# Ledger of designs, part 34: miniprotein binders against q8gw64

Target 1, 233 residues: q8gw64
Amino acid sequence: SSSSQSLSFSSNSFSSQPESELLQALPSSKPKSPPLQLPWLIVGLGNPGKKYQGTRHNVGFEMVDALADAEGISMNTVNFKALFGKGVIGNIPIMLAKPQTFMNLSGESVGQIVSFYKIPLKQVLVVYDDLDLPFGKLRLLPKGGHGGHNGMRSIIDRLKGSRDFPRLRIGIGRPPGKMDTANFVLRQFNRQEQEELDHTFQTGLEAIRILLLEGFNKSATFVNTRKSMEQLS
Key: E = the ipSAE of ESMFold2; O = the ipSAE of OpenDDE; V2 = 0.75 times the mean of E and O plus 0.25 times the DockQ between their complexes.

## First folded at step 20 (miniprotein)

Design J79 (at its last look DockQ between E and O 0.48; V2 from the best seeds 0.65)
Fold by ESMFold2, look of step 20:
Structure J79 (fold): chain B 233 residues (1-233), chain A 83 residues (1-83)
Amino acid sequence: as target 1 above (233 residues)
Amino acid sequence: GSEVEIVITFTIPDEDQPEMLRDIKQAFADENVDIESLTPETDKDGTVTMTFRITAPSQEAFWEALDRIYQLLEDLEKRRSDE
């Protein structure tokens, strides 16, 4: 009778990490861009009213609210047909807007703000829901079309057809089965989706801070090319 | 609120510079915003770009002054259009 001695041991150890440690980011090793000489406008798109709270179409509102909360900016003032806030990130003046028009009239608000503050379009960031990205994925683009999004169409039309402004697209996925896209964007996120969006918003906050303080290319690299190290080898 | 240091620019027609510069300085002074430096640069198109380096006692003071300045610029544009 023969016996074999084989020892295998594995341990599974899970440490609970406080969520506060997720706010720590590595500082950039490159020089900071020169201080900005003009204010930025950051627009979150959605529909006003309690009926639309928590809908996919309002995720832009939620991203801007997360930014306002993180930076201590009040969004209680109504101006330019928007809930409107002003603050400073680092040494960069910033305006936050949530147009309170219907989504397809968002350009009325954005156009008034851009005209009054004479904002260069390259410093107008629009944040909105995107059917062509997986749920929770972020994409930062320097320009582009509206992709069928009624709020973006309204903004482009009001800016005399210009497409030369950055956008932060927040993936909401596509409707399941035969559901109409118009109905899908007006549906609520469920609890699990809302919890996952908290992490998406944290990434979005980092992307916006990098955009303002270090420039578009570094922000786009941070958010657009996130992959595991093993997938990049 | 803590002090903030900001660099900000405004572009106006050359002929309006004396009046507008006076009004911009007053808007900053009304909010206790210190002007550390000012660099005017005249352009070929008949405009001047004024770059201000400022220190504001708070971001609220900065934005109060800045909104006043943008209103002055808007009023100037309306005045020139009506002429």
Scores: ipSAE 0.719, ipTM 0.894, lowest interface PAE 1.0, mean pLDDT 84
Fold by OpenDDE base, look of step 22:
Structure J79 (fold): chain B 233 residues (1-233), chain A 83 residues (1-83)
Amino acid sequence: as target 1 above (233 residues)
Amino acid sequence: GSEVEIVITFTIPDEDQPEMLRDIKQAFADENVDIESLTPETDKDGTVTMTFRITAPSQEAFWEALDRIYQLLEDLEKRRSDE
């Protein structure tokens, strides 16, 4: 009686656990949608014609001309009652405008440009003379009133009373003694005042570059914290 | 000049979008300026934000193209106001 010992081969089923390769989905770097851009309008305030060249009330025109020269922008287009140039700073399309209306009608020009180019008011920088700032002093503000300035009044009125546009104020100081304000703003700068303003314009153009490329807060910090040359002496 | 690539945004009514896109394509069909329409966004009020990538051989060519687009928008707004 041969007892055949049946060797039961226990088949060890190697359960190959599927290595779930955690394909860490590399965060698909969604190509950053290219930054949406709208044109900027930079408006210098002044009066047209040789009589008003180099006058305190035209310092806004001189600032725009200094920016145009620094950026290689030709101020040769005549439209919307303005002389203006079109260019690009970095990737930002810009218009530099000098309204060719008299100062008190500057809003007609600015309103037409803003309407045609659909420019948001936060991208309308107005550059103008300010009696309440010391000579050569810059101040960048996000909003405000006209401060008695006829060009700024005209712009605000044309923009339906809106005050929510940035402004670069260039200090011309107050009239000396009992001089009438209207006569004071129509006086030309002397050579020394012009030389000081050239440094102001270099600061102003850099402030505008920072405003466009780095935003309002950085530009306002840059401008508003600068000591005037008179505070360094 | 140097080539420029600029992404610009226009806001128009939703109803005007097909006409505006046609008019842009027609105006620039034979131009050295490329205008790519990106996906528009519609707000709650039925206003469309149209976004274009404009590629131009110079800043001058870019501004000429952009001025034509703004003129087409003005002409479209005028037509709608006369209906």
Scores: ipSAE 0.710, ipTM 0.877, lowest interface PAE 0.7, mean pLDDT 87
ESMFold2 (binder alone), look of step 20: mean pLDDT 76; pTM 0.675
OpenDDE base, look of step 20: ipSAE 0.703; ipTM 0.874
ESMFold2, look of step 22: ipSAE 0.699; ipTM 0.888
ESMFold2 (binder alone), look of step 22: mean pLDDT 76; pTM 0.683

Design J80 (at its last look DockQ between E and O 0.53; V2 from the best seeds 0.00; counts 0 for: pae E 1.9 > 1.5, pTM E .743 < .8)
Fold by OpenDDE base, look of step 20:
Structure J80 (fold): chain B 233 residues (1-233), chain A 83 residues (1-83)
Amino acid sequence: as target 1 above (233 residues)
Amino acid sequence: GSEVEMVITFKIPDEDQPEMRRDIKQAFADENVDIESLTPETDKDGTVTMKFEITAPSQEAFWEALDRIYQLLEDLEKRRSDE
């Protein structure tokens, strides 16, 4: 009598616990509050009036006008002893200013604008003519002295001797021969010099866009590594 | 124009912030420009940075609003200098 022991295989039903997909609610990334913006001030230096139009000492005004035209900014507001336009480049509020003081009083206008709009000096770009740079050559610097420039002296003095604001220097070169510097800076550009400056202004406005949108170091690299047209011939 | 949305900051003493917030709220109550007061930040030196989100129907309207805010700030600073 062969007793066949039936081995009852107890099927352990592995109850697959449903993996509760913890839908980790991705923390709703509150849209990063738009980057904190303070207005930028871009100041071109020059003298007011028709007799100073197209003069070497007014190249800072021409650069600001070229930027205003390129950005569609109307230079029609008169306040703080300046002609200025207000606009936006990307998401950055900008003021373009041409002090309507004489060059040696430019600091009065700039100081009023900076004081009213509470502009940090790192966001005050001054554009001006420079005798120590070759014609048409741009140089962007984060700080510095006035270099003998009366407008820059006036600004530094009005800003309590502060030098810690960016500057875009536009080369006008040195006076030829025995010409006095004051007479040289009040000479108009000839047609060939103006055509070269139009290219300089296109480079300058792009350097300003890079400064605003990508910061000082990228803009300084862009502008300071460029050769003037005269150095390419 | 296109709508403009920007966050603007002002360095204002902590003591002046309640007045500035009130003056902005009163000045813009019936305007087509929305001004939201964001959480201020306090610097290490005790200077408080106020933050405002400005929503305007155009760049012109944005700058008009911004100019008005800076005028309110100048008027506040003047009152404090006369006390």
Scores: ipSAE 0.645, ipTM 0.848, lowest interface PAE 0.7, mean pLDDT 87
Fold by ESMFold2, look of step 20:
Structure J80 (fold): chain B 233 residues (1-233), chain A 83 residues (1-83)
Amino acid sequence: as target 1 above (233 residues)
Amino acid sequence: GSEVEMVITFKIPDEDQPEMRRDIKQAFADENVDIESLTPETDKDGTVTMKFEITAPSQEAFWEALDRIYQLLEDLEKRRSDE
């Protein structure tokens, strides 16, 4: 911008429009309809360490890892007592967390993240293993209790008893016979189960994308009513 | 990565708005991230919804800028809490 409007315009024969004003007039795609975005936190629950890798109790970690891989988000940073990744899906900033506490202390990590980034609880999705769903079944719920899951209990306690955050439950089935449930969740998935979980994870990825881009109700309809479609795809 | 353009919002007390704008302007004066303040919305309860359009050359640069803004917010809240 070379001058004020009244004094030097005629002597230089310059346009009265500054360069930034001219750029505003140039044709482009429609960029000035900006969406208002609030960040999301997506938490996968599990226990840290190679001892627990592949166990039923770590399926939440695996779902978040699948999401990170699909979206090109690095999970290499340690922060907030978690392996922590940041990215953008569409126009939505997202954070992925795998708390590296033990399961029953997951709330320490989640609470720190929620407090620092001021995340609305309705935008905190927790992904975890569920004994009350058949193996490979997914269910998205907008709120609820912990159902005896120690990681969910830890999060609810840290959020001062609030249950008003969504969860994506991953069915791991019940133990066979009289096997103790605590022992069952610490057993590894076998090869066949791991292969079936790959399809479950792809459905979960789609449910999460729909949740972020189209809203809770459409995601819940997609994932909670897919029982008859699981056999076809 | 690719260039990211996004509008981010957060709420602060209206009396904090000038200080937050100054802190953002100073923090990003020499950065290769464009942060443009849009018209805020003042709520009936005395808070303001601040709106910032962030244009960054990558997702990494975008999150770096956003993290800086959250840190400025926390610093401002701590100053107000400390009296």
Scores: ipSAE 0.470, ipTM 0.777, lowest interface PAE 1.9, mean pLDDT 81
ESMFold2 (binder alone), look of step 20: mean pLDDT 76; pTM 0.688

Design J81 (at its last look DockQ between E and O 0.32; V2 from the best seeds 0.00; counts 0 for: pTM E .750 < .8, other shape alone 2.818 > 2.5)
Fold by ESMFold2, look of step 20:
Structure J81 (fold): chain B 233 residues (1-233), chain A 83 residues (1-83)
Amino acid sequence: as target 1 above (233 residues)
Amino acid sequence: GSEIEVVITFKIPDEDQPEMRRDIKQAFADENVDIESLTPETDKDGTVTMKFEITAPSQEAFWEALDRIYQLLEDLEKRRSDE
């Protein structure tokens, strides 16, 4: 038995989605409903494989792993060319990603995640090693260039040149003497450096929680005005 | 036990709003999460910001629900684009 009935469903030339502008809830003293939350993406940069474990260039991976462990977020999914985890911090949905592409292709992973989840760039935090900061120092910035970091260059290029996303920079110091930067970032942290980084990671965890729960300015004030152990000793 | 309560928003064309609401209601009719529509915000450009409160028993259940909503959005966009 064949039957057919034409039913007009309105489809028109309104085909373009606007640039992803997600409305965040305006903080108020005492809302009766949970505030409006938009998902965050937190990306830690590094190179995959045992050869690169513990290198300065992989400190972004280590920061995200510390966050995942502290917040009970499982990093058990391989998706979007990343080790990828999902959770909720203070009723804010978050995604954690460690791109597995190699550093200079990190934008392939990040771009796919941002496109699929329609994440506003203001809610993409990238965590990476920084030669221009003293060892163990953290700096949170709302935007900027790549500073010669190949992972950040890859992300900016894939996001059509946009620089308008926050970054948490982890100071690794500069190479001693005349050592080239490429060789320096692939050197392992020693045992003492690893122990000191545990404190840096705890500060980074707190900075990220403040960012999500209280906003960028309070997080930046918290982390950018702190002194590293190098500066205190 | 602990529950997750989160309000999530999406921008879509105004004319797609009824279909998206039906798709969400159908997809979650027999699920262990509660999804409540809140008053949307109408934009000047012919789009709407839809708002949904998702109540789930765990962060895993919450993200299962949210991922399904993202898939419904993708499917809707594909149907409109293929027309």
Scores: ipSAE 0.540, ipTM 0.807, lowest interface PAE 1.4, mean pLDDT 82
Fold by OpenDDE base, look of step 20:
Structure J81 (fold): chain B 233 residues (1-233), chain A 83 residues (1-83)
Amino acid sequence: as target 1 above (233 residues)
Amino acid sequence: GSEIEVVITFKIPDEDQPEMRRDIKQAFADENVDIESLTPETDKDGTVTMKFEITAPSQEAFWEALDRIYQLLEDLEKRRSDE
């Protein structure tokens, strides 16, 4: 009598506990508050009046006018002893200024604008002619001295000797031969020089856009690595 | 124009904040420009960075509002210098 012991395999029903997908509610990333924007001041240096139009010493005004035209900013407001335009590039409030003081008094105008709008000096770009740069060559610097430039001297003096503001230098080159520097900077550009400067202004406005939107280091890399047209021939 | 939204900041003494917030609120109560006061930041020196979000129907309206805010700040600074 062979007693077949039936091994009852107890099927342990593994109750698969439902993995409650903890939908970790991704913390609703509060939209990052838009980046804090202080107004930028972009100052072109020059002298007021028809006799100084198109002169080497007014190339800072021409650069600001080229930027105003490219951004659709009307340079029609007279305030703080400047011709003034207000606009926005992206979400960045910008002020374009051409001091209507004589060049050696440019600091009076710039100092008033900076004081009223509480502009940090890191957001004051000064655009001006530079004798130490080749013609049409741009150079963006985060700080520096006046280099003998009377407008830059006036600004630094009005800003209590501060040098910690960015500057876009536009090369006008050195006087030819024995020409006096004061007479040289008051000469108008010829047609060929103006056509080269129009290309310089297109590069300059793009450098300013990069400065505003992408910061100083990218803009400085962009502008300072470019060759002038004369260095490509 | 297109609507514009910009966060502006300026530094003032901590003591001047309540007055500046009141003066802005009064100045813009019936204006087509919305001005939201954001959380200020206080520096170690007691200077406070005020923050405002400006929503304006155009760039022109934004700059008019901004100029008015800076005028209110100048007027406040002047009152404090005369006390």
Scores: ipSAE 0.596, ipTM 0.820, lowest interface PAE 0.8, mean pLDDT 87
ESMFold2 (binder alone), look of step 20: mean pLDDT 72; pTM 0.621

## First folded at step 22 (miniprotein)

Design J82 (at its last look DockQ between E and O 0.48; V2 from the best seeds 0.00; counts 0 for: pTM O .743 < .8)
Fold by ESMFold2, look of step 22:
Structure J82 (fold): chain B 233 residues (1-233), chain A 81 residues (1-81)
Amino acid sequence: as target 1 above (233 residues)
Amino acid sequence: GSEVEIVITFTIPDEDQPEMLRDIKQAFADENVDIESLTPETDKDGTVTMKFEITAPSQEAFWEALDRIYQLLEDLEKRRS
């Protein structure tokens, strides 16, 4: 109902620099669904119980919880030895799992889900903490070993030695000084680290959406070549 | 939830195809999931992959039907073992 004069700004006005747009190459064409579409399984690794909440070893749980929250997927069901959620992202059916075994028995949960839903291993994404990446850094890989991670060892063993499933590695850094690595992964992130991880989780959410809707190569290019926040200024 | 459009495939043994297709269609119908198209594809070994294009009234209805279908497939495997 109210009217006011509009101001015209000359070509000399300051405007936002779209450098983030220049660092991203997202084509305007819409992605197409895969021709033979099957559900995806996204697994976040961790240890169950309040004692382990907020620990470095549970960052996979936190990544999956962030995804579930962002996509409106309930994780209330206990099934397949996991907290288990089902939903749809775009036109892609997905399942989210947080195995509630101990970490070294995660393969029991993953194996049951893969067998029941007939999931091709290329559509099993495992998200976990990684000592060999700088804190907050993400890496998406199409296959590989367990890197000494007991949850990944359990999954590979249960899948009859197969290494041909994608993983999203979340860098947790290495222990300071002489601290044992086993004890380091059980320490909680401090407040500043948690704030930085929130940004990491947002990047991880986008990487997962690209993975599901546009394919592995585009997601890997997005997440593996991405600079940290301090490098974007 | 909101209405969803999904493309999903199932692999069905050739000798079980008529009975399994009937049961799959019933699982979708029981949840008010509409089948917009059904495209059979036979691999060189005779295995049939059935592509369903469906419209479900919600994500929950879709997954309820889908869980029944996977249970049917699991039960079939157990009977044949």
Scores: ipSAE 0.678, ipTM 0.875, lowest interface PAE 1.1, mean pLDDT 83
Fold by OpenDDE base, look of step 22:
Structure J82 (fold): chain B 233 residues (1-233), chain A 81 residues (1-81)
Amino acid sequence: as target 1 above (233 residues)
Amino acid sequence: GSEVEIVITFTIPDEDQPEMLRDIKQAFADENVDIESLTPETDKDGTVTMKFEITAPSQEAFWEALDRIYQLLEDLEKRRS
């Protein structure tokens, strides 16, 4: 009786665990498509001609010139009854405009520019002199009336009564004593007033940069919360 | 200058899009300015917003291109009136 010992070959099933290569899908940082940009219009208000240079009513022109200089934008194009500069701040196309109409007709120029370039009124910044603000004081507002300012009246009227565009107001203060307002706004700044305005322009430049790159609320906070230098002394 | 890459938008009626796209491509065919048409967006009111990506070798070249596009838009509006 030959007992055939059946050798049970235990087949060790090598379970090859598939190394699931966790292909960490590197997040394909799709280059964020550059944000959609529409041109901005920055308008300084003033009167053309040498007799109005350095006058209180031309401080809007001086602010635009200071911005042009700081951004390397040449104010050399004449179109739409304005002196123009075109440039880019960051990735935002900007137009700087000084209407070459008299102040009371500034709306003719601005209305032509806005119409041609199809500029949303939220992207029309108007920079102008303000009698109701202390000298050198900035205020950024999202909307408002003309406040008796003839250039602002002309713009609002040309924009069919629309008031929903941003404005940077530069304080020139009230006329001293019994001086007529019309004569006061046509007086040149003295040297000390000009030196103070140079600091105002630097603050205004930064406010415009913040407006373009970071939006209205940040710029308004930056401008409107600043104490005048005179209130810190 | 530095290269400029900017995505701009234009509100163009849907019926004019084919003409405008042709006219833009023709105007810039020989220029060092690249203009790509992006997917247009239609608002709730049926207004179509065309989008263009403009790549230009300088800010000056970009503004020259942009001014021509705005001129083409004005000329198109005048032909409809």
Scores: ipSAE 0.612, ipTM 0.818, lowest interface PAE 0.8, mean pLDDT 85
ESMFold2 (binder alone), look of step 22: mean pLDDT 76; pTM 0.666

Design J83 (at its last look DockQ between E and O 0.35; V2 from the best seeds 0.58)
Fold by OpenDDE base, look of step 22:
Structure J83 (fold): chain B 233 residues (1-233), chain A 81 residues (1-81)
Amino acid sequence: as target 1 above (233 residues)
Amino acid sequence: GSEVEIVITFTIPDEDQPEMLRDIKQAFADENVDIESLTPETDKDGTVTMKFRITAPSQEAFWEALDRIYQLLEDLEKRRS
């Protein structure tokens, strides 16, 4: 009786563990839809014409021109009683405006622009001369009165008494001695005053960029905490 | 110029939305500016915040398109008054 020893070959089933390819789901960087934008209006205040160029009361125009030059925005469009430049800073559409009305009628222009472009007042920056600030000093405020400034009065009146728009105030200082305020604001800057204002405009430019890209609080901190260059010497 | 892509908003009455969309579509049918209507938002008062993606070949072309849209909106408002 031949006992056939059946050699049971144990087939080692190599369980091929499926390499679970960790398909690292590359975060589908769905291109973030560009942020929702509304146009900004940046208004410089001044009077039109050669006789008002380089005057204290036109420093708002000079700030807007400095902004236009730095951003490559052509101030060549005439509409709504203003000279305009239109451009984009980052993804923000901006309008630069110099009302070509007399200062006391600036509100006619600004009111037309705001009405046509449906601009929220929080996105209307007004840049103007301020007697109550030291020369070359900037101040950014979220709201306020006209402070006796005829252009600002005209704008507030045209905006139905609204004061809830940002303003960049450029210090021109008070009249020296017994000089009348109206005559003082219509005096041209001297060369030294103009050279100081060029530094003010560079700071103002950066403040406007911060306002647009990073918001009011950062810009206000940037502007309002700066000492005048004269206070550092 | 460089291409510009901006999402812009317009606030209009809900009842004016269909006309505004038609007028934009007609105005830009053969233009080199793409205007995509996004999902609008309507408030409790029936005010619609329309949203458009504007894609333009330059900043100039973008502003020309935007000015035209605001003109269409003004013309629509004048027809309703």
Scores: ipSAE 0.708, ipTM 0.877, lowest interface PAE 0.7, mean pLDDT 88
Fold by ESMFold2, look of step 22:
Structure J83 (fold): chain B 233 residues (1-233), chain A 81 residues (1-81)
Amino acid sequence: as target 1 above (233 residues)
Amino acid sequence: GSEVEIVITFTIPDEDQPEMLRDIKQAFADENVDIESLTPETDKDGTVTMKFRITAPSQEAFWEALDRIYQLLEDLEKRRS
């Protein structure tokens, strides 16, 4: 969950009371951040090139491509060392990025975008493959470490060690037997897996829409407890 | 494209507010973006947060104006650093 400050995401509800929380006097033991009327950055991680298309390590690229297609955002522009697109979801300005560096240099791209657009880190969503989740499972977290993921390590390092940005983790499962992690993440998804991922991507699109329009806590509830809701059906 | 209504926030140093506000308004005006309201707020570190409620004729016009505004902010940071 959040840093035990999930109430900040709850204040993104329908209530008009969030405006009054910006008027707190100095100093306050529990100050509220201002409403987030700033652009979002949504980053999908992967490796560029035909060799890496369809690999487990590129599932973040595919999630962002699915979002771009659904929202009619062109990803043809190269900027900030990324395939980069800009649009609006609802009334929220967004930027989509697929860093075209090697995975371990993704922070070079993300850092340039964050610096230029003055994006608060809580509005930087990074989407990537996760070995610790079952295949096709999604998990939205408000912060955390890199978990050994070289792209996440690169981003954290470039942001001066900050871990305070949300991530959407896409489960790719664990390598079978003694297969090393590097070999496993570079394996292609087969056709069945890709078809199952289409459902995962639709869930991810909805989670991102909820994140942007209704806040982190509602999105996290939607995506992180989805298996529990399905078990009740 | 269709019109978009957006609330967007910029933060600038208080001493730069008159020049930057003029330039931000010009960036919106050049793209036919209407400013419906503007709410300034000075916070505890001496910066001014400018909350704009705008109506742009398209998302492309909005982003064209916005990119120019961020370039102005970047240039200001370089001049002050």
Scores: ipSAE 0.612, ipTM 0.845, lowest interface PAE 1.3, mean pLDDT 82
ESMFold2 (binder alone), look of step 22: mean pLDDT 72; pTM 0.632

